# VH-VL binders against q9h9l3: the designs that were tried, part 35

Target 1, 176 residues: q9h9l3
Amino acid sequence: PRKMVAIDCEMVGTGPKGHVSSLARCSIVNYNGDVLYDEYILPPCHIVDYRTRWSGIRKQHMVNATPFKIARGQILKILTGKIVVGHAIHNDFKALQYFHPKSLTRDTSHIPPLNRKADCPENATMSLKHLTKKLLNRDIQVGKSGHSSVEDAQATMELYKLVEVEWEEHLARNPP

## First folded at step 1 (VH-VL)

Design sd3 (framework fv_sotevtamab)
Fold by ESMFold2-Fast, scan of step 1:
Structure sd3 (fold): chain C 176 residues (1-176), chain A 125 residues (1-125), chain B 112 residues (1-112)
Amino acid sequence: as target 1 above (176 residues)
Amino acid sequence: QVQLVQSGAEVKKPGATVKISCKVSGYTFTDYWMHWVQQAPGKGLEWMGRVDPEDGKTKYDPKFQGRVTITADTSTDTAYMELSSLRSEDTAVYYCARDLGEYSYGTYYYGMDVWGQGTLVTVSS
Amino acid sequence: DIVMTQSPDSLAVSLGERATINCKSSQSLLYSSNQKNYLAWYQQKPGQPPKLLIYWASTRESGVPDRFSGSGSGTDFTLTISSLQAEDVAVYYCHQYYSYPTFGQGTKLEQL
């Protein structure tokens, strides 16, 4: 069996009016939820907006943060050849400036059986917070101090495990 | 169920200061930004600013910067808007309004989904 | 500042007929990275606070009747009421949240 990891990234605003999303934290956990990687990452561009309500990132976290180029190398070394689970994972890959093979990617925001278990339309894109509360009876992303990317990655892995057998069988019969 | 209840009407003289309260119920106060909007008689809506009740951080429209102070008291679940150096042009209904709270990953917004009933402030000599 | 201009300033529509309100922004409200328009519509009746109807230009707020719809992109936006009901008589405002929030001047909708 291939190794499986879950990833969650936090972004800050760079560029004009802070509208560009730049990687500022990345957390990766293994199948059991153990942390493999968790670092604050310094974007190569000036941070205009920390987006702290959602990212949880403050100016203090940028002190001694890992430069983007170095962090990217470390992260890609962990992801390469593994099944990578995430929620709305295209945003994370975009921030990493990375292409991960579709056959090895699992996006919990686009798994119809998961939405079905949550009594949601199969074609809807549901938030990680909603799915986690509905299916795991657990509150994540509590308050407005920002999200914990470790907590989000762990919740994402647990959500995937609820449909893993069914979804892997589906993918084996219907390769992407 | 979600309610924003504002303090009552005020009559002030030019140069005075007014402080309006907005008490919330039916949701977790610290989970949403709180906005303040001015509406002069027969005119449109003007955004004044907002506060994050969790950390007290504010953003103000440049037009009101220097005269407006927005605060939040988490012990009483109440937001406040204080406007100083009042002029006749400040005669208006003032609203508190809860941020939409619809998170789009990597994006900000200032939409408002629940509004208080409004507080009329009359500035007359 | 982004200037929001509505048209018409007022209109009268018969019950059951279609009402159309336009909103124009002085610059594009479409953010290229997420393909979203930072535009909302509100309804305000005399003596009441504004009520959110539409956000992200076309997303209807929970509890808002489906006769209300929003459309448009970039600088030109439209609020449509497919079949006017008596309770729809109100002033309607568009609102941009692309930068420091600004509102249109309002459109007064009356029953003909």
Scores: ipSAE 0.000, ipTM 0.477, lowest interface PAE 15.6, mean pLDDT 86

Design sd4 (framework fv_sotevtamab)
Fold by ESMFold2-Fast, scan of step 1:
Structure sd4 (fold): chain C 176 residues (1-176), chain A 121 residues (1-121), chain B 112 residues (1-112)
Amino acid sequence: as target 1 above (176 residues)
Amino acid sequence: QVQLVQSGAEVKKPGATVKISCKVSGYTFTDYWMHWVQQAPGKGLEWMGRVDPEDGKTKYDPKFQGRVTITADTSTDTAYMELSSLRSEDTAVYYCATPGYSEYDYAMDYWGQGTLVTVSS
Amino acid sequence: DIVMTQSPDSLAVSLGERATINCKSSQSLLYSSNQKNYLAWYQQKPGQPPKLLIYWASTRESGVPDRFSGSGSGTDFTLTISSLQAEDVAVYYCHQYYSYPTFGQGTKLEQL
């Protein structure tokens, strides 16, 4: 069985002037895009800025949201021992206060063959939205209501699958 | 495929009102904010405001607040910018702009061709 | 309002030489949630609307030649043209979309 999942997190602003990014939603999908986890998460600190345009988080979503400590435990149980795919994934791990082994981490914002397929510079950091449009002919993060972390996680997995064979071969020859 | 087509040039007297249109095609009009940008002759770009075509909500730069009205007609996929109490300093090219495939609707990927408004006595 | 300041106001560069344009924001454009700088660069030729060249400070728009590159983070940003071509003569603008949009005053690039 394939031990691979994709993750996408949404963060809200906490702390002075809302400058601290705190986890407020996490979505995890399996290799086929089926949802394994999708919960709103209550930060331990007061939310100063919901960042709704990007996060999609509103005050109403915090009602009955899972407390951070509990959500973190649930999420880590799913991620441990699996290959985890994400886009700019180190930000998600930082928000989770978690260190995932680099050998089991795949970041679609840092895969040169993926950029090449999208007719983009190999060493540029391309957005998930741009790569998904160019390679999957799909518009994600549409409108002003904020991102769907489920949609983002699903797109991220599909993007990785386009380069999986060649990138896994590259990593075998050049371990991270 | 994405196109923003603006109405033609206007010549107005001081104190008049001008209304410029921007017809869109090639994307879902209600999915992105529509921005309006002013450029006076030989000068830079100045953001005037934006409208959300889905609910008609607007936001304006304080410099234009009270004189500018931005609207959207979802039945014709057309945005409008109306500027009242015109002064000679309002002589400018006016652009409508919207994000295409750049991130979010603040980076302006697609632009109309521009509409020259001349205010003279 | 976030104030965007470009330097220089104008510059002249010979064909084949490097052109560098700077942009400074009055506050950080780096968004902590996604670690992206909400900064874009536009090229405007006479009689034409602005054309998006770079977004997220360093990502080139599709179809933009690789001689154009963007760099920087936070408050200080740079647009570089590695080898000037005649078609690059234009006015260049930086633009922040971190909050309500504001533009730099523009930098006029001329062929020397």
Scores: ipSAE 0.000, ipTM 0.451, lowest interface PAE 17.5, mean pLDDT 86

Design sd5 (framework fv_sotevtamab)
Fold by ESMFold2-Fast, scan of step 1:
Structure sd5 (fold): chain C 176 residues (1-176), chain A 122 residues (1-122), chain B 112 residues (1-112)
Amino acid sequence: as target 1 above (176 residues)
Amino acid sequence: QVQLVQSGAEVKKPGATVKISCKVSGYTFTDYWMHWVQQAPGKGLEWMGRVDPEDGKTKYDPKFQGRVTITADTSTDTAYMELSSLRSEDTAVYYCARSEDYYGSPYYFDYWGQGTLVTVSS
Amino acid sequence: DIVMTQSPDSLAVSLGERATINCKSSQSLLYSSNQKNYLAWYQQKPGQPPKLLIYWASTRESGVPDRFSGSGSGTDFTLTISSLQAEDVAVYYCHQYYSYPTFGQGTKLEQL
């Protein structure tokens, strides 16, 4: 057991022309990839664009979805005080309207050793799908019916494990 | 056979907006980055920006940021480049070009569209 | 940004003779982790789009004749045509993809 979790959120479009990203699903897994949380979440605003190609969310998922305010409380109780791993995780934190300490945040889209293992420039921003294919030989986010946030959270944790020792040592010498 | 086919030549007035298309065939559109490159007469090739058709993520050269918008429509396998606030110095041939999407890091440009001449005059 | 400088601006070579075009980058294009140079060469004929010739500094694209070769590492790169043919008359560009893509100014190759 570790005081470490991985998170992945799905967002739908709300507001004018669906340009605002609102939380509509959140999945959290533990160090071993076991699901700690996985709920559809009802945004407080009218959904203009389900973004189903990417989110995997359809109107049917909103029928019994947890209201945003309640879901946010549940999620924050899981994240608080833990090391949180994510990919482009700032988007997830924005959707949650949440600040997580930088010292406890691990973003697999901004870990130079991970890009190095993938034979890419350290400053390149690589997608979760491509890092997972290159480093774990697995296809995720397959097809046009949307992503599985559980699958994405599990892949994110496994990617972090590839560089965990090296990156934690780096952070210990260079605290954020 | 891989093909990138661009829309036809455009003549625009200063201040106008132009939108050029690049329709692809012969490969899976979402497996490759799509770039746009400007070539003005007497000047070199200038990269404008790119889009990942899989997730819609874009990157723009700072020189064009604010005036250029690059998009991809996966339902029609077509990439677009829209350039606003046109000036006479925007007169150029515009190319779409694909790069191998090697795990989110775009590489060299292996196939190019035929080019679209945009003339900004009068 | 990375500045790419080609030399010469123009070059005239007789059929069957060797043509050499140089490209210099303002910083190293060699990525230490994979030992690859992020440098490509393109050929452009009038009225046509650029065509990929060489990538990773020295790897020849499929279908490109053996007379074309790329060499160099770090900041200094060379495109060589071992025996010029009439169809090789074109403008040649180097391109770095280490960072935001930038191109050399081009070298015009003409037949003497």
Scores: ipSAE 0.000, ipTM 0.464, lowest interface PAE 18.9, mean pLDDT 87

Design sd6 (framework fv_sotevtamab)
Fold by ESMFold2-Fast, scan of step 1:
Structure sd6 (fold): chain C 176 residues (1-176), chain A 123 residues (1-123), chain B 112 residues (1-112)
Amino acid sequence: as target 1 above (176 residues)
Amino acid sequence: QVQLVQSGAEVKKPGATVKISCKVSGYTFTDYWMHWVQQAPGKGLEWMGRVDPEDGKTKYDPKFQGRVTITADTSTDTAYMELSSLRSEDTAVYYCARVDTSGYYEGNWFDPWGQGTLVTVSS
Amino acid sequence: DIVMTQSPDSLAVSLGERATINCKSSQSLLYSSNQKNYLAWYQQKPGQPPKLLIYWASTRESGVPDRFSGSGSGTDFTLTISSLQAEDVAVYYCHQYYSYPTFGQGTKLEQL
């Protein structure tokens, strides 16, 4: 086995009508929830829509933000070869323009035992907020000032830990 | 395949400092913690501390804190353990050992171990 | 710190007979979230480093003969060798990795 980390990214809108999602913040935590990486990231394209209600990102955060190419290199060094946990993680990998092996990827939006523990249909895609409230009795993503990617990454790791033993055994018997 | 190779035996005087190396091969150095364990002649195993090669963060047993420094050099895939203010009681075999941190909380079993380095503190 | 105590300090067993080594921890090594006991067993022969035999109290490391088995939960653990072979003569250590690593004092296993 390898080290395990959890990731959560925030995106802003770029391109025509702000419809393109571009990476603007990334947080990575270790197994215990300690922060390994947390940086604001400057997209190479003009930001049309900060999506502040969801991203928590404002113009002020972009002043000293790490350029995308540099941030991507830093992030990939942390992720490469590790088991990476996320929620709807394909969105994060797409924003990073990165392919992570499926065998080393854990997506808490697609783990049937986790939904079962939350009294949700096993095949449904449940939000991070809902699973965290049901299983950890914790409210995340509260208010109108945007989400904390650190908080989301920490919650994601804690959720995975609830089913880790069961799910790793399942994956060993049923490799992706 | 996976191998931890330690530096050779050392003979030191009381008060001196010793630095032991542990060179790894056959795996990604930054994916595992490196721990150091002391074994006095005819005695048991005593944990000294560990380093995470990815970020250089260390944890030490309070008994050794202040005298032990554990480091990792990712350019050479080598971990080091430095022990200062040597005493006769520090005469021991010192082992580096790899710890897999994937998925089971901080800390796991030790596998593999280096071959050991004998340090003799003699006046 | 978690104190690990082994018993006996030494034992002698005839070839083909069962050897049993005990390990007691000063606090529970069972982590409620994953239902695992943070306990490993090692074998050490003279002039060699310790060799991992068992982890998670009962999971045998790849390549370790099936005559070796681990059992127990919480604070009381046992390493069993069902039928002693000559090459099993060694010192055996238990190790907890629930917190800062600590080892038992070791049990010397000799052939009677």
Scores: ipSAE 0.000, ipTM 0.469, lowest interface PAE 17.6, mean pLDDT 87

Design sd7 (framework fv_sotevtamab)
Fold by ESMFold2-Fast, scan of step 1:
Structure sd7 (fold): chain C 176 residues (1-176), chain A 122 residues (1-122), chain B 112 residues (1-112)
Amino acid sequence: as target 1 above (176 residues)
Amino acid sequence: QVQLVQSGAEVKKPGATVKISCKVSGYTFTDYWMHWVQQAPGKGLEWMGRVDPEDGKTKYDPKFQGRVTITADTSTDTAYMELSSLRSEDTAVYYCAKEYSGSYTDLYFDYWGQGTLVTVSS
Amino acid sequence: DIVMTQSPDSLAVSLGERATINCKSSQSLLYSSNQKNYLAWYQQKPGQPPKLLIYWASTRESGVPDRFSGSGSGTDFTLTISSLQAEDVAVYYCHQYYSYPTFGQGTKLEQL
């Protein structure tokens, strides 16, 4: 069934030494890659480091950003009850302060058949950029202005589709 | 294919200055911090400092502050480490190391240069 | 500065047997807000630069065999090689990136 979405979040540095990764943008796409959600999100703590090189986030984006509490409610309403696809998705869930059921979670950084298709060791953890280049022949996360979470979410969904049938059958036989 | 290629071995007298290069390829030089690490013969690894190639900002370990200068030249995709007032204790292999960033920023080193031996002798 | 101490200084293990290397930090490397341990492990063979094996205490780097695993939290960390292969003979270093980067003194792993 197609009750499946892909998510990618951008984080900024908050807290002591800017070491806390706080949610500052979230993009969610449906099975076909259409955008369901894409908002800049205002963390409840002072931003110490925008991490702009990776996040693409600047102070200007925070002016009309959705406050964390409101954004979290909107995002969780979309994710609840759906199969959620992401890459190293535990980081996104941590930033959302959310625990999604393992049985409904698909992490493209931990799917052995996907690495196999990329001619990579099955036990390796490959970056989203590498898998997307190898399997979809697309360059993502290019340029100096940071990553596009929409682009990353779309790439993640397309990567999952390459192994969906095989992996869903595996999970049915070997529930997490 | 990511590569960090360092300049060749150097022999220097006490009190001299040495400048080592690290030329990168296979990734966007300005997207990642470049670090320098010292390894004395038969000893462990000691971090010296880092540079952001995009804006030239540096951070140095207090032990090396005042003697070390780390720079980056974006026109040649090359990082440099200059160590002044050399002593016999500075005899070591020096490595450049790239900081990983990926989709989620991390502060560990994913690629290293082959190393440059600097010998300080009278 | 955060002091990293490894044990043992050297270890000899037969092919196919388990090797265990420990690393202790002088202060916690666990940042409570993100629940991450700022600890990595590297392998260094003679005449070669260090190679990244594990980061965030337990995440294996791409291309690293699954016989390598990292565990631990806070101040006590372990690198385990479940079944030693000949190519695993090397010096292993732990590295903290919570503060100014510091490394353990290294553990030399030899084939018995």
Scores: ipSAE 0.000, ipTM 0.457, lowest interface PAE 16.9, mean pLDDT 87

Design sd8 (framework fv_sotevtamab)
Fold by ESMFold2-Fast, scan of step 1:
Structure sd8 (fold): chain C 176 residues (1-176), chain A 123 residues (1-123), chain B 112 residues (1-112)
Amino acid sequence: as target 1 above (176 residues)
Amino acid sequence: QVQLVQSGAEVKKPGATVKISCKVSGYTFTDYWMHWVQQAPGKGLEWMGRVDPEDGKTKYDPKFQGRVTITADTSTDTAYMELSSLRSEDTAVYYCATDSYHGSGSYEPFDYWGQGTLVTVSS
Amino acid sequence: DIVMTQSPDSLAVSLGERATINCKSSQSLLYSSNQKNYLAWYQQKPGQPPKLLIYWASTRESGVPDRFSGSGSGTDFTLTISSLQAEDVAVYYCHQYYSYPTFGQGTKLEQL
């Protein structure tokens, strides 16, 4: 009965030499892959490195971007009380400065049945790109202008749906 | 035609840092993991670590953790391996290598190799 | 770490004769879900990088002559060269990719 969403965030470099990762875009999709949220987000600190090849973020995206504090409030309203699916989702929560209940969190980089379906060792950490290619026969994160967080969130939800019944049953028997 | 071309030989003093490059061509740089392997003179092969050029995420062998830094620059299709606090026992040929397919797992056999870079650490 | 041990350390074989190199892992390299052994074999000639010969314990890499074959499962693996040619003189390494990659110490194959 709980609503389920998938999230993916993009980060830019702030702080000394651009070494700090700050949230600069967030995409959230529903169970069917429809976009619930997709906004560029303005970090509170000066951007030193846009990391454009990875993030897809350029200076032009920051002109009318939503300030971090406001964007965070909007995002947390969507996530609160829902099952949140992500890939290496700890990084997204860290960028949001947010703690989501472990019982409502699903990380497709740490679901043993998903690796099993991909013919990979259950304890191996595989990238979203690799799992999507192996299990959905789809290439994501292609091209030189950076990743699409919408595309990544959609792929993450589709991957989770492949193991949803089995994994939810496992979690009911073995609560985190 | 896949090619991995490494930078030339280096001579360093103890305590120095060395940074070796590996420029790729003939495939999409972000499609393959880039690995680095050390081979001391007359000795076998030791895996040091890898980077995903697409997101910059790394994995290191515990033996090299703390001394090795592996990076990738997608604007130049070049991977780097930086080794700090050099000692004479770091004298070795260093290879970059790609795995065969990202979709199969975290680790794969290495199908393409650079020509190797000799690093000599001497006073 | 998974420890890979090769035997012998060196081997001399006459041209046209069979060469056999063994590799033993400290832990099984057979993944039960896909029934594959995460084991590869490489050839390295002086001054050159290693060249992949065999992967998944027995699958020959494209372009590798059919005189090279791999066999074994779990912890015990063998590389066989059915009829040695002069160009096969090299050091051979086994490699496990089940976890953090580790290599055997190498077997030097010489012409008798």
Scores: ipSAE 0.000, ipTM 0.444, lowest interface PAE 19.6, mean pLDDT 86

Design se (framework fv_sotevtamab)
Fold by ESMFold2-Fast, scan of step 1:
Formats: C-alpha cells, sequence, structure tokens
Structure se (fold): chain C 176 residues (1-176), chain A 122 residues (1-122), chain B 112 residues (1-112)
C-alpha cells in the first residue's frame, strides 16, 4: 500500500483586500503523527492580512521563512505518490498550486461516516475543531494566538484513522 | 442541506432600531464569513458589512458605518444585523449571505437567507 | 469604491434566442498575480434571494445550466444566455469582489 501523510497549511491574505490565500506555513505528519515537515513560508506577494487569529503567522515568522518556490518543491516531494489526508484539503492544494490525484486524497471534511460518528449531517462540512472535540474529546485551536498547523495535521490524521478501514473499503468498491 | 433562515418582517418608526437574525444549519457556522446585503424596494443590492463568526471581527461599508452592527452568536449558530436611527430610506429587504470561501472572506456569496422586509414609516 | 454599471437596464428576448448583458467596472478587477477577474453574476427572481451563477468572471457555479456563460476581463464583462428559457426571466446583477463588494444596478430580462 502507499504511505499516508496528513497535511495542514496556514495561509495569509494577499492581493485585493487580502482576499487571496497565500501559503505561509505548512506542516506534514506521518501516520503516527511524527512531523515530517514544518516550515514558515514566504509568499512571493505582499502580505495584506496576516490572519493571525487563525494562521498564527506574524511578521517575525517571515524573517527567516523559506521562499515559496523552494518550500513548494520540498512539500511536493513528500506528497507525491502518497495518500494525503487533510481537512478541507482543496484549500491547501490551491495554496500549493498543486494537483493531487483524487484517488490518493482523503478529505476529513467530506467523509460521511466521520460526520455520522460525530452526530452531524453526513453532507455537512464540519470544522476540524468541532470534529476533534466530538470524536477525540480534544480541544484544538485553543486561544487567540492562531492555530498550530502541526496540531491540526495530527488531529486530522487521528480523525481519519477512526474511519480508515471503513472508508478505504468504500473507496475500493466505489473508486473516485 | 445548507440553510440560512432569517427572522420575520418588521415595521418600525423613524428613529427606531431593528435587529434581524439569520440562523444557519447544514454546515459549521464558524467556518464561513457571514455578510449582510440591503435591497430597497424595486432597486439593486448594497453590501452592508460582514462578520467572521469565529472571531467576531467585522467590516462595514462606510455608508452604514455608525448605524450598523453585525454580530454572531456561536452558541445558537445565529448571525445578527442591527440597524439604528432608522429612516424611511432604510425600508428594504435585508439578506444574510454566506461567503463562498471556506475560512476566508472572498466577498461573493453562495447561499442567501430568504430576506427580511423592514418597513420604516410614520 | 469600485462602481459597477450594467447595460442595458432592461431587455426583452424571445424564447430560444440569445440574451447578452454587459457589466463595466470603474477600475480593473483583474488580479495580475493569479490572473483572475474578481467578478460574479447573480440571478434574482421576484420574491427570492439572489442566486450565484458565475464567479471569477467565467466559472459556472455547480448546478447552473450550460446555457449561462460569463466572459470578459479587466473592466468589461458579459453574461450570455445562449438560448433563453421561460425560467430565465429575472433580474441579473454583476458584482465585483476585488475590493469591498459592489453590485451593478441590475438588468431586467423579460420574455419577448
Amino acid sequence: as target 1 above (176 residues)
Amino acid sequence: QVQLVQSGAEVKKPGATVKISCKVSGYSFTDYYMHWVQQAPGKGLEWMGRVNPESGETKYDPKFQGRVTITADTSTDTAYMELSSLRSEDTAVYYCARDRSYYDSSGYFDYWGQGTLVTVSS
Amino acid sequence: DIVMTQSPDSLAVSLGERATINCKSSQSVLYSDNNKNYLAWYQQKPGQPPKLLIYYASTRESGVPDRFSGSGSGTDFTLTISSLQAEDVAVYYCQQYYSWPTFGQGTKLEQL
């Protein structure tokens, strides 16, 4: 079987009124939750809005941040050919300017059995914070200093593990 | 099924304050910005402002600054728009509208409430 | 503020015929870094809220029929309905989101 990793990215606002989400941090963990990658990333565009309450990114983090082009290359080497788990992962892939095959992508915001376990509507898009509290009895994204992408990636992997056997069986019978 | 359900029609006198609610279901309330849009009878759409339900952070159009207050109550998954010092020109249908972008304020809207008519008359 | 101007204010089109609605912005809504135009189109029927049809000038919202298409770049945009159906009778609005949201005044589409 292919190796499995979980990813979580933090974005800052660039472009018109800070509306464009640009990659500013990326964390990747393996199946056991060990960190494979965790770097602050410098967007090629002027940062309009650090979105610090969510991203945890501040100007100080940009001083020694890895330039986007270099970081992207490093990240893609880790992701290519692996099953990649994320929450609302399309946002992470957009920020990376990367297409990952749907057959190797697992989005914990769109797994009906996971929502069912959390007593949530199967078609609803639930936040990572809510699913983690409901299913793992753990509070993540605590406080007003921003999210930890390492913590989020670890929680995402643990959430996927709760439905992994059932969902992989479903995907084998119903290929995307 | 995503739904935004607004409170019912209001009739107010000039100088009064109105507070309209927008209760959401079918998605995680804190994951999407909520906007408010005014539409005067037989006229076009005017953006009023928006709130980040997770943080409570707001932005308002200057035309409504000082009179509009937008809030979010995460315990009830309900956004509110309060408009004070009402004038006859405030007679309009008011809509809540969900930002299209997950965890971002893109400024275009995929789901809308059914609208709340506010009539301001003497 | 970015001012959005639609033309015409109203038009009447026969069923099966092409309808064209124009939208002009007072400044460019093209963001050079991602090459996207920050423009959306909405349909509004009487007594209903607006419905998103098109975003980023030319991307159709899921569930919107192929007869609806958006085109244009920078300051000049067009919404086209290739073959009008009775259900398409509505007011159409363009909206920019390059800055804080502003809408055009609306174009009323009637069946001729």
Scores: ipSAE 0.000, ipTM 0.502, lowest interface PAE 13.0, mean pLDDT 89

Design se1 (framework fv_sotevtamab)
Fold by ESMFold2-Fast, scan of step 1:
Structure se1 (fold): chain C 176 residues (1-176), chain A 122 residues (1-122), chain B 112 residues (1-112)
Amino acid sequence: as target 1 above (176 residues)
Amino acid sequence: QVQLVQSGAEVKKPGATVKISCKVSGYSFTDYYMHWVQQAPGKGLEWMGRVNPESGETKYDPKFQGRVTITADTSTDTAYMELSSLRSEDTAVYYCATGWYSSDYGPAFDIWGQGTLVTVSS
Amino acid sequence: DIVMTQSPDSLAVSLGERATINCKSSQSVLYSDNNKNYLAWYQQKPGQPPKLLIYYASTRESGVPDRFSGSGSGTDFTLTISSLQAEDVAVYYCQQYYSWPTFGQGTKLEQL
């Protein structure tokens, strides 16, 4: 069986009007929820909008942040050859400027059985917070300003584990 | 000691431009956004806009309709607010302000300049 | 824009008595992910800039006397002065910072 990790990234706004999402923090956890990686990351472009209310990132976090090029190399070494679980994970891969094989990607925002368990429409994109509350009876991002990417990655892994057997069997019969 | 020190009172004619300075000391100027707040005589507080001193990126309230320009000079730790096409309704005290308790949009302002009175009269 | 409305516009309170000022936002300023209300209270005396008293609805700023307290959540907030002192005569403003900052119209507190 392949090793599995879950990832969650925080992005800040760069480029014109802060419309570009640039990587500013990345957390990766293993199957059991143990932290494998958690670093603040300095974008190569000037930060126009910290998006602090959601990202939890402030100017102070950028002082000792790992430069994007170095962080990207570290992250890709962890992800390569593994099943990678995330929520709306295409955003994380875009921020990493990385292509991960579809056959090894699991997106908890696009798993019909998971939405079904949450009494949500199968083809709807539900937020991580909503699915975590519905299925794990847990409130995430509580008690601090902005999100914790470690907490979000841990919740994402736990959500996937609820449908893992069913979904892996589906994928084996219907390869992407 | 943390201080915001503003330039002195100004008297301007309608149609003129005013530029007010806010000199920062006691903290790292680029670590916090600098905001400007207008208070007309006997009235409340209105947020005008802010600058990120590190990038120069600005955000303004639409009420000032392209008449306000906020800038920052990191070589002198000084922020500026320039208001053009002045009218009598712009007569007000103008404050620079910043804060530790913040969001992407704005802080709770725990540090304020002393204020600059701008009088617009014919 | 989030509209902030204070009540009353003015009140007179005797020394040693309780003063209560209310503030209502046109939409919730509670950020559910961190359970914080992005609401502040200020005191302003004539000829001076506003002074921060309370932030995150109920956290007292350093150096502010404990007779000042903030309460409320979501859209309805209250500033309470448990026992009015002469130096508390001022105009009080609420402010949201959930979005681009907006202030209430102010409440003038006078000694009865």
Scores: ipSAE 0.000, ipTM 0.469, lowest interface PAE 15.5, mean pLDDT 87

